# VH-VL binders against NFX1-type zinc finger-containing protein 1 homolog (znfx-1), part 22

Target 1, 210 residues: NFX1-type zinc finger-containing protein 1 homolog (znfx-1), of Caenorhabditis elegans (e9p860r1531to1740)
Amino acid sequence: RQQHRMNLTISDKIVKLSFYDNVTDAENVGLYPDVQGMATNLFFWSHTSMEESPDEVSWLNKHEISMTVALVKHLLKQNYTTNDIVVLATYSAQKNLMYREYANVFGSTPDSNVIPVETVDSFQGKERKIVIVSLVRSHRGGRENTGIGFLAVANRICVALTRAQHGMYIIGNGAYIMNNSELWNKIVNNLRRSNLIEYNLPLKCVAHGN
Short names: E, the ipSAE of ESMFold2; O, the ipSAE of OpenDDE; V2, 0.75 times the mean of E and O plus 0.25 times the DockQ between their complexes.

## First folded at step 14 (VH-VL; framework fv_mogamulizumab)

Design g4 (from d3 with heavy chain Y103H, light chain T36R; at its last look DockQ between E and O 0.58; V2 from the best seeds 0.00; counts 0 for: pae E 5.0 > 2)
Fold by ESMFold2, look of step 14:
Structure g4 (fold): chain C 210 residues (1-210), chain A 119 residues (1-119), chain B 112 residues (1-112)
Amino acid sequence: as target 1 above (210 residues)
Amino acid sequence: EVQLVESGGDLVQPGRSLRLSCAASGFTFSDYDMSWVRQAPGKGLEWVATISYSGKRTYYPDSVKGRFTISRDNAKNSLYLQMNSLRVEDTALYYCARDEGYHYGFDYWGQGTLVTVSS
Amino acid sequence: DVLMTQSPLSLPVTPGEPASISCRSSQSLLHSNGYRYLEWYLQKPGQSPQLLIYKVSYRFSGVPDRFSGSGSGTDFTLKISRVEAEDVGVYYCMQGTHYPYTFGQGTKVEIK
């Protein structure tokens, strides 16, 4: 009945409004610090870039990889470590492509910094201070029998959105996902009402404040 | 701005073949699924075929499966319906429709092209 | 195949009064993504069909708010809160949850 993992904003805006009615917050989660360098501890960084499917079983989104790498770079400059951050990808093809892009951006050197990238399924039961979730699925419409797949399964969405302790940043096509899942419609509308979704990611300069 | 213009409807005898065309403009054709919907004279609407935006998947009801083939040419912004082994029951006005699938359904329709199958 | 049954098939109306059309499906229209793909189309005399309502209750762009859709499971309703002369035509419900997509028989709305 009492949750011990999530920052109050994540618990209030995602879990209590979308998944569970009777969850209370343990005292320890109220003591979590704000994520350094970010204006909020929860945000949906939206876009309209289309997915790709190399084999109709796997999906990837190259624009979301660029967004993810940019956010990871920013957080590392705030002195977060590889033990503080995880990237969750909803598809294995996205995970694999993210690791390749990490090599392109951070280089292949001894002792290179390696941010964990995992699928939602492989991260079940685990947690991190900061979680970045790449939703991948972004389509203009149509019924190629692909739908939104994994993202329509409520318990897997719940797992994906409940892994973060201090902060969670969701990267996805907000308009697409809300139109293609009633559950995501609820989540996205709740985030819109709270000004926690936009095409621009609000950052915070800790030296000057905002 | 969105326009769909059907052509190729004709009077034909049972057992013959006919190909319908639909010219699309005012939108990025290759981003959208497309469908054919027909309406027999004085009757209701019947879905006939759907093709995915990439052309990789096609769907048909049992009434036309194996006789009709939907196809598209994304370079020419054109949708086609090849109709083989035509029956009197295939007599209808055939509409080309943009198929928004999981968003809006059939949001834009053409004017239709008439196919008459009789001896 | 999902059978879509409309009632009534003919609906004479007086302008300014409400109207209601029922549509029943032979199966649930609930998709695994949580939506129901029940749509309403209007075909005005001499015109192509036009989309009015999608996903049971959402109005398509440019559709007046006197049109509303409701329902769940297998029972669906289109309501016109105040009928206008321009609303004359044949109304079709359609399900898009299950292949093959299927339409109701149509309801002809005409001025008394």
Scores: ipSAE 0.149, ipTM 0.685, lowest interface PAE 5.0, mean pLDDT 84
Fold by OpenDDE, look of step 14:
Structure g4 (fold): chain C 210 residues (1-210), chain A 119 residues (1-119), chain B 112 residues (1-112)
Amino acid sequence: as target 1 above (210 residues)
Amino acid sequence: EVQLVESGGDLVQPGRSLRLSCAASGFTFSDYDMSWVRQAPGKGLEWVATISYSGKRTYYPDSVKGRFTISRDNAKNSLYLQMNSLRVEDTALYYCARDEGYHYGFDYWGQGTLVTVSS
Amino acid sequence: DVLMTQSPLSLPVTPGEPASISCRSSQSLLHSNGYRYLEWYLQKPGQSPQLLIYKVSYRFSGVPDRFSGSGSGTDFTLKISRVEAEDVGVYYCMQGTHYPYTFGQGTKVEIK
């Protein structure tokens, strides 16, 4: 069985480790270009900012929204278009707020310079060159209050992390997430070993190479 | 350095009320769940209450539910335990504890404040 | 409520010798996230409890490596490879997987 979607880094560091250990990479994914302006084509941009819940059912993280905005801006400067980038939110509240914020930042019309924002579930079966995943959940507390819900479901995690082609950038609290899920623990630890998770996003200047 | 200092313990008669306080320092208080754990004299530990970092969620065992109320003031770095309808069996040293339940559990404890309920 | 049963309740030990404390839960402590939230606490004489082990087998910061936690199913064990005088106190297991959180009865470790 071959995968024809994800770049080799995503396949090797996440997918084969956690989801499809018997999958091989098709030739086409080996031909993917580097993501312009990014040091890597896979990265976990970590933070420790708290999430909020308007109803104790859905959650949002305003800091993550700002992070996604910054990243999207950077990618747009690299001449990526709205057809190249999608932002996936793990929660509807995050998606909704992100949608509004993106309209404010990038334009008020859905058709002009607006980056698609979708929930993980709504993006099932779809793919895009660059995927930004916002994990949202980020706090300290009790076991029952982990409420990572979506983040604890292996299948949904798989969907979230297997939509990207050329590049995937996960935004979330890595330290928190890894301690609330064995699956995430495995993923985050593997990314750590490869230096693909930091509190600072490693960017690359096209003009200077770093 | 993480520090938790309980206060408010007293001798009271059954049926009375008492409010305990816990002053936290050395960490971002608003980022952590907090808990109360008590220990009757010469006995073991008993979980009393937990409050989420935002104060939106609270948890109690049946032994104190309806009588005790845990609350917090993040602006004051303070945790509270309002104890109503006190019973003799509520006599205990009450510990304030930082709760990183998703990871460690109760990783920091105060020295406790003694509550004695006696006729 | 999850009943936590410790054994023994009293454990006299000789310095340098190993010690083992058992903790049994009345039901599984496996959380949906894959972890089992079983913790061990030590309360030294005249002191507040302190965390030793979390998630069954992980040592908390500053805890000597002579302490180890293990377990499967509903059976958990705290071991001290070489008991030292400073290890005297009451050890408690606690489950944090289910509300209400519940402690074992405690095991009093004393030097013979």
Scores: ipSAE 0.065, ipTM 0.679, lowest interface PAE 3.8, mean pLDDT 92
ESMFold2 (binder alone), look of step 14: mean pLDDT 94; pTM 0.954

## First folded at step 15 (VH-VL; framework fv_mogamulizumab)

Design k1 (from d3 with light chain G34D Y58N; at its last fold request DockQ between E and O 0.44; V2 from the best seeds 0.00; counts 0 for: pae E 6.5 > 2)
Fold by ESMFold2, fold request of step 17:
Structure k1 (fold): chain C 210 residues (1-210), chain A 119 residues (1-119), chain B 112 residues (1-112)
Amino acid sequence: as target 1 above (210 residues)
Amino acid sequence: EVQLVESGGDLVQPGRSLRLSCAASGFTFSDYDMSWVRQAPGKGLEWVATISYSGKRTYYPDSVKGRFTISRDNAKNSLYLQMNSLRVEDTALYYCARDEGYYYGFDYWGQGTLVTVSS
Amino acid sequence: DVLMTQSPLSLPVTPGEPASISCRSSQSLLHSNDYTYLEWYLQKPGQSPQLLIYKVSNRFSGVPDRFSGSGSGTDFTLKISRVEAEDVGVYYCMQGTHYPYTFGQGTKVEIK
C-alpha cells in the first residue's frame, strides 16, 4: 500500500527490504528536500565502543551520546530548529544521561535551541523531519555476552526506524548487532550494499556552495 | 600499562581454605571481565573461573564449582578467588587474566601465585 | 566438555624453518553469533602465557607477522613461517565458544 511519511531512501532501504512487502510511496514524499549538510538522507554511523550497564539491567552508551551531540550541533548549523529534529534512544537511561550531562544540547525548553530526546515507546505514532536514533547496545564482557535487549524486538525496531520524514541517522555498533540478530543482519547488509553504513559520517558542506 | 599482580598463594593441607587476590592497574578495571587460570606443575593450562565486569555473573568448570568462589571489588581494583575444601589436585600456579573475550581473549596475564596442597 | 587435541606434543625445530601445530576440537567451535572463539597462546620458558591469535586467524597486538592461524569448525592450525629463537616455548590452543572453556594439552617448541 501507500506510505506518506518517509523519504524514498528510507522507505526503499529500510521498510521495503526489511519489514514490508508491496509498500509504495506517495507523491509528497518524493518532493522532500535533501537534508542540508549531509551526503545522504539515510546513514548508519557505526562504532565499536562498549555499552555500560553498572547494574546489568539498565543500559547506556556514552560514546553514542558524544556522536549524537556532534551530529546535532552540525545540523543546528544548517539552520534546522527544535521542531525539525528529534533524538530517539532505545533505553530510558540513555535519554536521562543525555539530558543530565548535556543540558546545553538536549531539552524541551521553549525559546531555546535544544533538541528533544525521547524513547522509542514515547515517540510511537509521532514523526519528525530528521530523526537520530541511538541504539545503545554493544558488546561488554566475555564471549557469552550476546544480548541486544530492545534491539531484538522487531516491532519496536520497526517503530524506531519509521519515524523520520526527510532523513534518518542511526548510531550503533553495526558489527555487534548484525552478528546477534537475524533482523539486524538483514538491515545492516542492505545498508552495506548501498554504502549507507561506515565508521565515518559523510558530510556535505552547503554553507560554502554559494 | 596494564598490570595484574596475584598474591595469597601458600602451602596448605587438604580440606583447608585459601583466598587469592589480584591487584589491577593501568586500565579501567570495572569495564572488563576477569578470569582465573591455573597450571599444575609441569602441566598445561586450565580455566578456573570468570566474573563479569559488574560482578553479577560468575562461571566455573565442574572441577571447582561449589568449592571456589570468584569475586571482585571494583572500588579497590581487586579480583579474588576463595578456594574452599582444597584438594591435592588443586596444586597449581594461579594466574589472574583480563578477559576481553568478545574481541580478543585472555589478553593480559599476571605472573601467578603458587598454591600447594599437601599433607 | 569440549576436548582440544594438539599435534604434535613436541616439536623440535631448526631456526629459520617453518613450524606447524594442529588443534582439533571434539565439537564445532562456531558460536551462535557466527564467530569462532579459537585462540592460540604462547608460554615462553619462565613466563606467563601470552595471547597470539584470536578468532582463528587474527594476530593480537605486537605479534609478529610470521605467526598465522587458520581453520574452521573443528580443525585449526597455527603456523610459524620462520622460527626464531624467541619463539621457543609451549603453545596452547583454547576454545571459548562453549562452557567450560578448555585448552589443548600444549605443544612444546624447542630449538634442535
Scores: ipSAE 0.017, ipTM 0.581, lowest interface PAE 6.5, mean pLDDT 86
Fold by OpenDDE, fold request of step 17:
Structure k1 (fold): chain C 210 residues (1-210), chain A 119 residues (1-119), chain B 112 residues (1-112)
Amino acid sequence: as target 1 above (210 residues)
Amino acid sequence: EVQLVESGGDLVQPGRSLRLSCAASGFTFSDYDMSWVRQAPGKGLEWVATISYSGKRTYYPDSVKGRFTISRDNAKNSLYLQMNSLRVEDTALYYCARDEGYYYGFDYWGQGTLVTVSS
Amino acid sequence: DVLMTQSPLSLPVTPGEPASISCRSSQSLLHSNDYTYLEWYLQKPGQSPQLLIYKVSNRFSGVPDRFSGSGSGTDFTLKISRVEAEDVGVYYCMQGTHYPYTFGQGTKVEIK
């Protein structure tokens, strides 16, 4: 069994660990270029900003939206296009707010180069060179644990984390999520061991190489 | 640097009202639950109230329920404690504290403001 | 309300010697989310309380490794392997599992 989609880092650090331990990498994925402007082709950009819910069913995280916007802007400066990038939201409320915010930030005219924003479910079976995943769920303060719902479903986590080809960047509260799912616990801890999760996103200057 | 500064403590007679304030800085105030904890002179600590980050949920012990009201203004980075029908046993140093109970506990405390209820 | 009982209430210690404080709750502090919200606070003389231990056995940031917490259910212990002068103060256990939150009586640690 071979995978033909994901770069070697995603395959080794996430997929083989948690989803497909008997999968080997096809030759083509070894030839993928590095994501320009990024220090790594896989990174978990963590935060501790609170989630919000408009209806107690869906959730959104405004801080994550700002993070995605910043990252998308950076990637666009590296000459990536809307055909290269997709932003995935784990919740519909987040996707909807992202859609509006992206229109505001990047333009909403017919000629606007609109970055695709999709829910994880709507992007099933699809792939993109660069995938940004917004996990949304984040809790602080109170001792009550309401759970992470959708994020605890293994199949949906798999879909969310297996859509990227050249690079994947996960935005979320790693500390919170890892304590609300055994699967996320494994993933986050593995990323920590590899120094692929931080509160600051490491970038690379193409001009200077640092 | 996280800072919590209480104010409003005073000497009042039983039955009177008093409003305490806590000014927060050095962190995103609206992201955190906040609490009041008091300490009578020479005594131990007593939890007084907790308010959720959004202000939607409040919690009280029976000792102050119905008399005290915790509130917050996230735009002003401020926490409040409205104390009505004050009793002599309410005499204490009142601390505001950031409530990170899910992860830790009361991880930051102010220096407290003294409330004295006496006839 | 959950009653928190500390022992001893006074603990004179010689510098360099170990110290141990017990905290017992009237009911289990295991939360439905599988965490045990037992915290230890230290109030040094003339200062505000400060978080020392959280969730039974985790040292808060900046807390020396000579401090350790242990226990489960209803029985908890704070230990100081070698007491230093700066460790003087009143130690409080607190349960955050059940409303209302409740503190122990406090244990006053002093240097002999």
Scores: ipSAE 0.262, ipTM 0.741, lowest interface PAE 1.4, mean pLDDT 93
ESMFold2, look of step 15: ipSAE 0.012; ipTM 0.554
ESMFold2 (binder alone), look of step 15: mean pLDDT 94; pTM 0.951
OpenDDE, look of step 15: ipSAE 0.197; ipTM 0.715
ESMFold2, fold request of step 17: ipSAE 0.007, 0.014; ipTM 0.583, 0.529
ESMFold2 (binder alone), fold request of step 17: mean pLDDT 94, 93, 94; pTM 0.953, 0.949, 0.952
OpenDDE, fold request of step 17: ipSAE 0.037, 0.036; ipTM 0.645, 0.637

Design k2 (from d3 with heavy chain Y104S, light chain G34D; at its last look DockQ between E and O 0.03; V2 from the best seeds 0.00; counts 0 for: pae E 11.5 > 2, placed apart)
Fold by ESMFold2, look of step 15:
Structure k2 (fold): chain C 210 residues (1-210), chain A 119 residues (1-119), chain B 112 residues (1-112)
Amino acid sequence: as target 1 above (210 residues)
Amino acid sequence: EVQLVESGGDLVQPGRSLRLSCAASGFTFSDYDMSWVRQAPGKGLEWVATISYSGKRTYYPDSVKGRFTISRDNAKNSLYLQMNSLRVEDTALYYCARDEGYYSGFDYWGQGTLVTVSS
Amino acid sequence: DVLMTQSPLSLPVTPGEPASISCRSSQSLLHSNDYTYLEWYLQKPGQSPQLLIYKVSYRFSGVPDRFSGSGSGTDFTLKISRVEAEDVGVYYCMQGTHYPYTFGQGTKVEIK
């Protein structure tokens, strides 16, 4: 079937290789501009920071909140607005924690404290120019492996990874999730082959051409 | 409501062993890390041991490491502390506590069971 | 081991007045996960300890608004804005950032 939403890189590297190999791209998606201030339009910004789960039902990753705040700040400096960007959290507790922590970063005014943060489920059927996905799940330290929960559900990951028009940036523990899901193993290995996953996020300053 | 009930405290001689139990109710026991904290008579609080919710990880201070063993039985909603080679300085009221060390702290405590080590 | 030093060790108070307890650690309590695991507990006479404050400044469920925590790094404070008669007991700070977890010596708060 012909898709009309996603930038070619996202379609080629995520959708066609991992979900639907019979999808073709409409011409309009080939005309999307590159994301300003980013070296690529698709990237997995990896880390090894621990998850938190006080009740094995709610899952949080504080470091990923800091990573998303930094990336959103960068994109706002590139003249994007909060209407161009959404942050998708894979767990409601992560979304709620992000709301609480943003007051410290963006000040006390109601307008400056709003970051567009949604859960994957609540964003189904919607889209944005730029989507940042916070995966949350990682290790808790030591030798124990507690799985990846929501991230193992192929249909929900397909929803999460198909919301972006111009660019998508995935934040997660790449090594952990690839070792806990055949689907994620395929996604991460494909991104690694294309040099689209690293611990450092490659940026580009559009105003200076650097 | 959340309830933690310790048992097994006794008067014992130095060098002997004792096993404490803590019965948990009012919450899903297997979702929570658990700890033992003790208080010598007239003294402050001392952390003694922590066990992860799965039972796979345990932690101790040097004062009891190698002598005390924390364990749990999630099917019985029970926490245990095996105390070997007891010393007079182990004399204390021993509390079991629900431990949310990742998010908060020792949020619920039992009433304690008294261990007296005396010749 | 992280030494936790409370001040004062004895605090006579008048009901309705504010009270303040200091807690200092021998090293930073910032965890590698970016949280600071500094907690405050109250042990009322003849009772088990109860959690008041966690992660420096967050009140545990059911703890009255008159209790507040503050601080960072190595220097922390518990404040009671208006002391009530039921607030008597021994207050302990505790760090959960570094193994072994350690408590302060306690501050005995009593009505004068």
Scores: ipSAE 0.007, ipTM 0.459, lowest interface PAE 11.5, mean pLDDT 84
Fold by OpenDDE, look of step 15:
Structure k2 (fold): chain C 210 residues (1-210), chain A 119 residues (1-119), chain B 112 residues (1-112)
Amino acid sequence: as target 1 above (210 residues)
Amino acid sequence: EVQLVESGGDLVQPGRSLRLSCAASGFTFSDYDMSWVRQAPGKGLEWVATISYSGKRTYYPDSVKGRFTISRDNAKNSLYLQMNSLRVEDTALYYCARDEGYYSGFDYWGQGTLVTVSS
Amino acid sequence: DVLMTQSPLSLPVTPGEPASISCRSSQSLLHSNDYTYLEWYLQKPGQSPQLLIYKVSYRFSGVPDRFSGSGSGTDFTLKISRVEAEDVGVYYCMQGTHYPYTFGQGTKVEIK
């Protein structure tokens, strides 16, 4: 089996480790350009901000929305467009709020000039050069807390993390989710070993090369 | 560095009261549940009490329920255990522990303070 | 109360050899949130207990990979692939799924 979608970093650090251990990389993915303005083509931008639930069914994380907006702004400055970037939310409430806030911040019509925001499920079978994944779930330590819901479903997480071509940036509480899923524990620890998860997003200045 | 320092252990007679304290540092105390765990001399571990991060919820085993009260002062980064009607079987080294239950459990422990109940 | 039963209670081991400790609960430790709060603690001689394993199989920070936890429902196991001198102490399993939280009796691991 060959994969023709994801850059080598995504393939090596996430996919082969957790989803498809027998997959090989097609030649075309090795020719992908680096994501402009980013230090890496894969990064987990972690935080510890709390989640919210409007209905105890869906979840949202306002801080992640802010992070997403900041990242999108940065990417736009690198001349990426709506055809290049998609934001994936793991929950509908997050998608809806992010969509509204995103539109408000950028002042563009959602239909034409706004970078698309979609749920993971709605983006199944699709791909984009740059994918930003908002994981949403983040809670305090307590034995009575609820699980991580959607994030515990391996196949859905696989979809979420296999849509990106040139670059993928995961926004979430890495410390939280890694302790609530064997899959995430494996992924996050692997990213830690590679210095691909931090509370600060490493950027790259194109003009200076650093 | 996370630190928990227990104090207040003493020798007391049965029926007396004693208040233990635990001073926390090195982390945001108000974000964590806290617990007391005790260990009788030469014996195993026994959970004594848990209090939620906000102090709104407390939990006890039947062995101490009605006699012991766990409390906290988040402004002072302090955990307390009020022990009333002490019994000989309450003799133990009392540990305070940070309770990251949802994440990992009792991830940090103090050195303990010794409570001896004897006639 | 959930009864936690460890076996063996005493475990003499030769350095470099593997060790295994069993912990059985009187009822399922699967929480309604779909996690199993089974933890392993080590109390080294003259020290406070320290967390080794949480949620059955996760190693706490700094815990060597020679330690591993497994199990489900009511049967759990702590394994040490290669026992070292520093591993001497009393191991406790603890369930944090049901109140009251309860510990096993402890397993004393000693070097032969």
Scores: ipSAE 0.037, ipTM 0.630, lowest interface PAE 3.7, mean pLDDT 91
ESMFold2 (binder alone), look of step 15: mean pLDDT 94; pTM 0.955

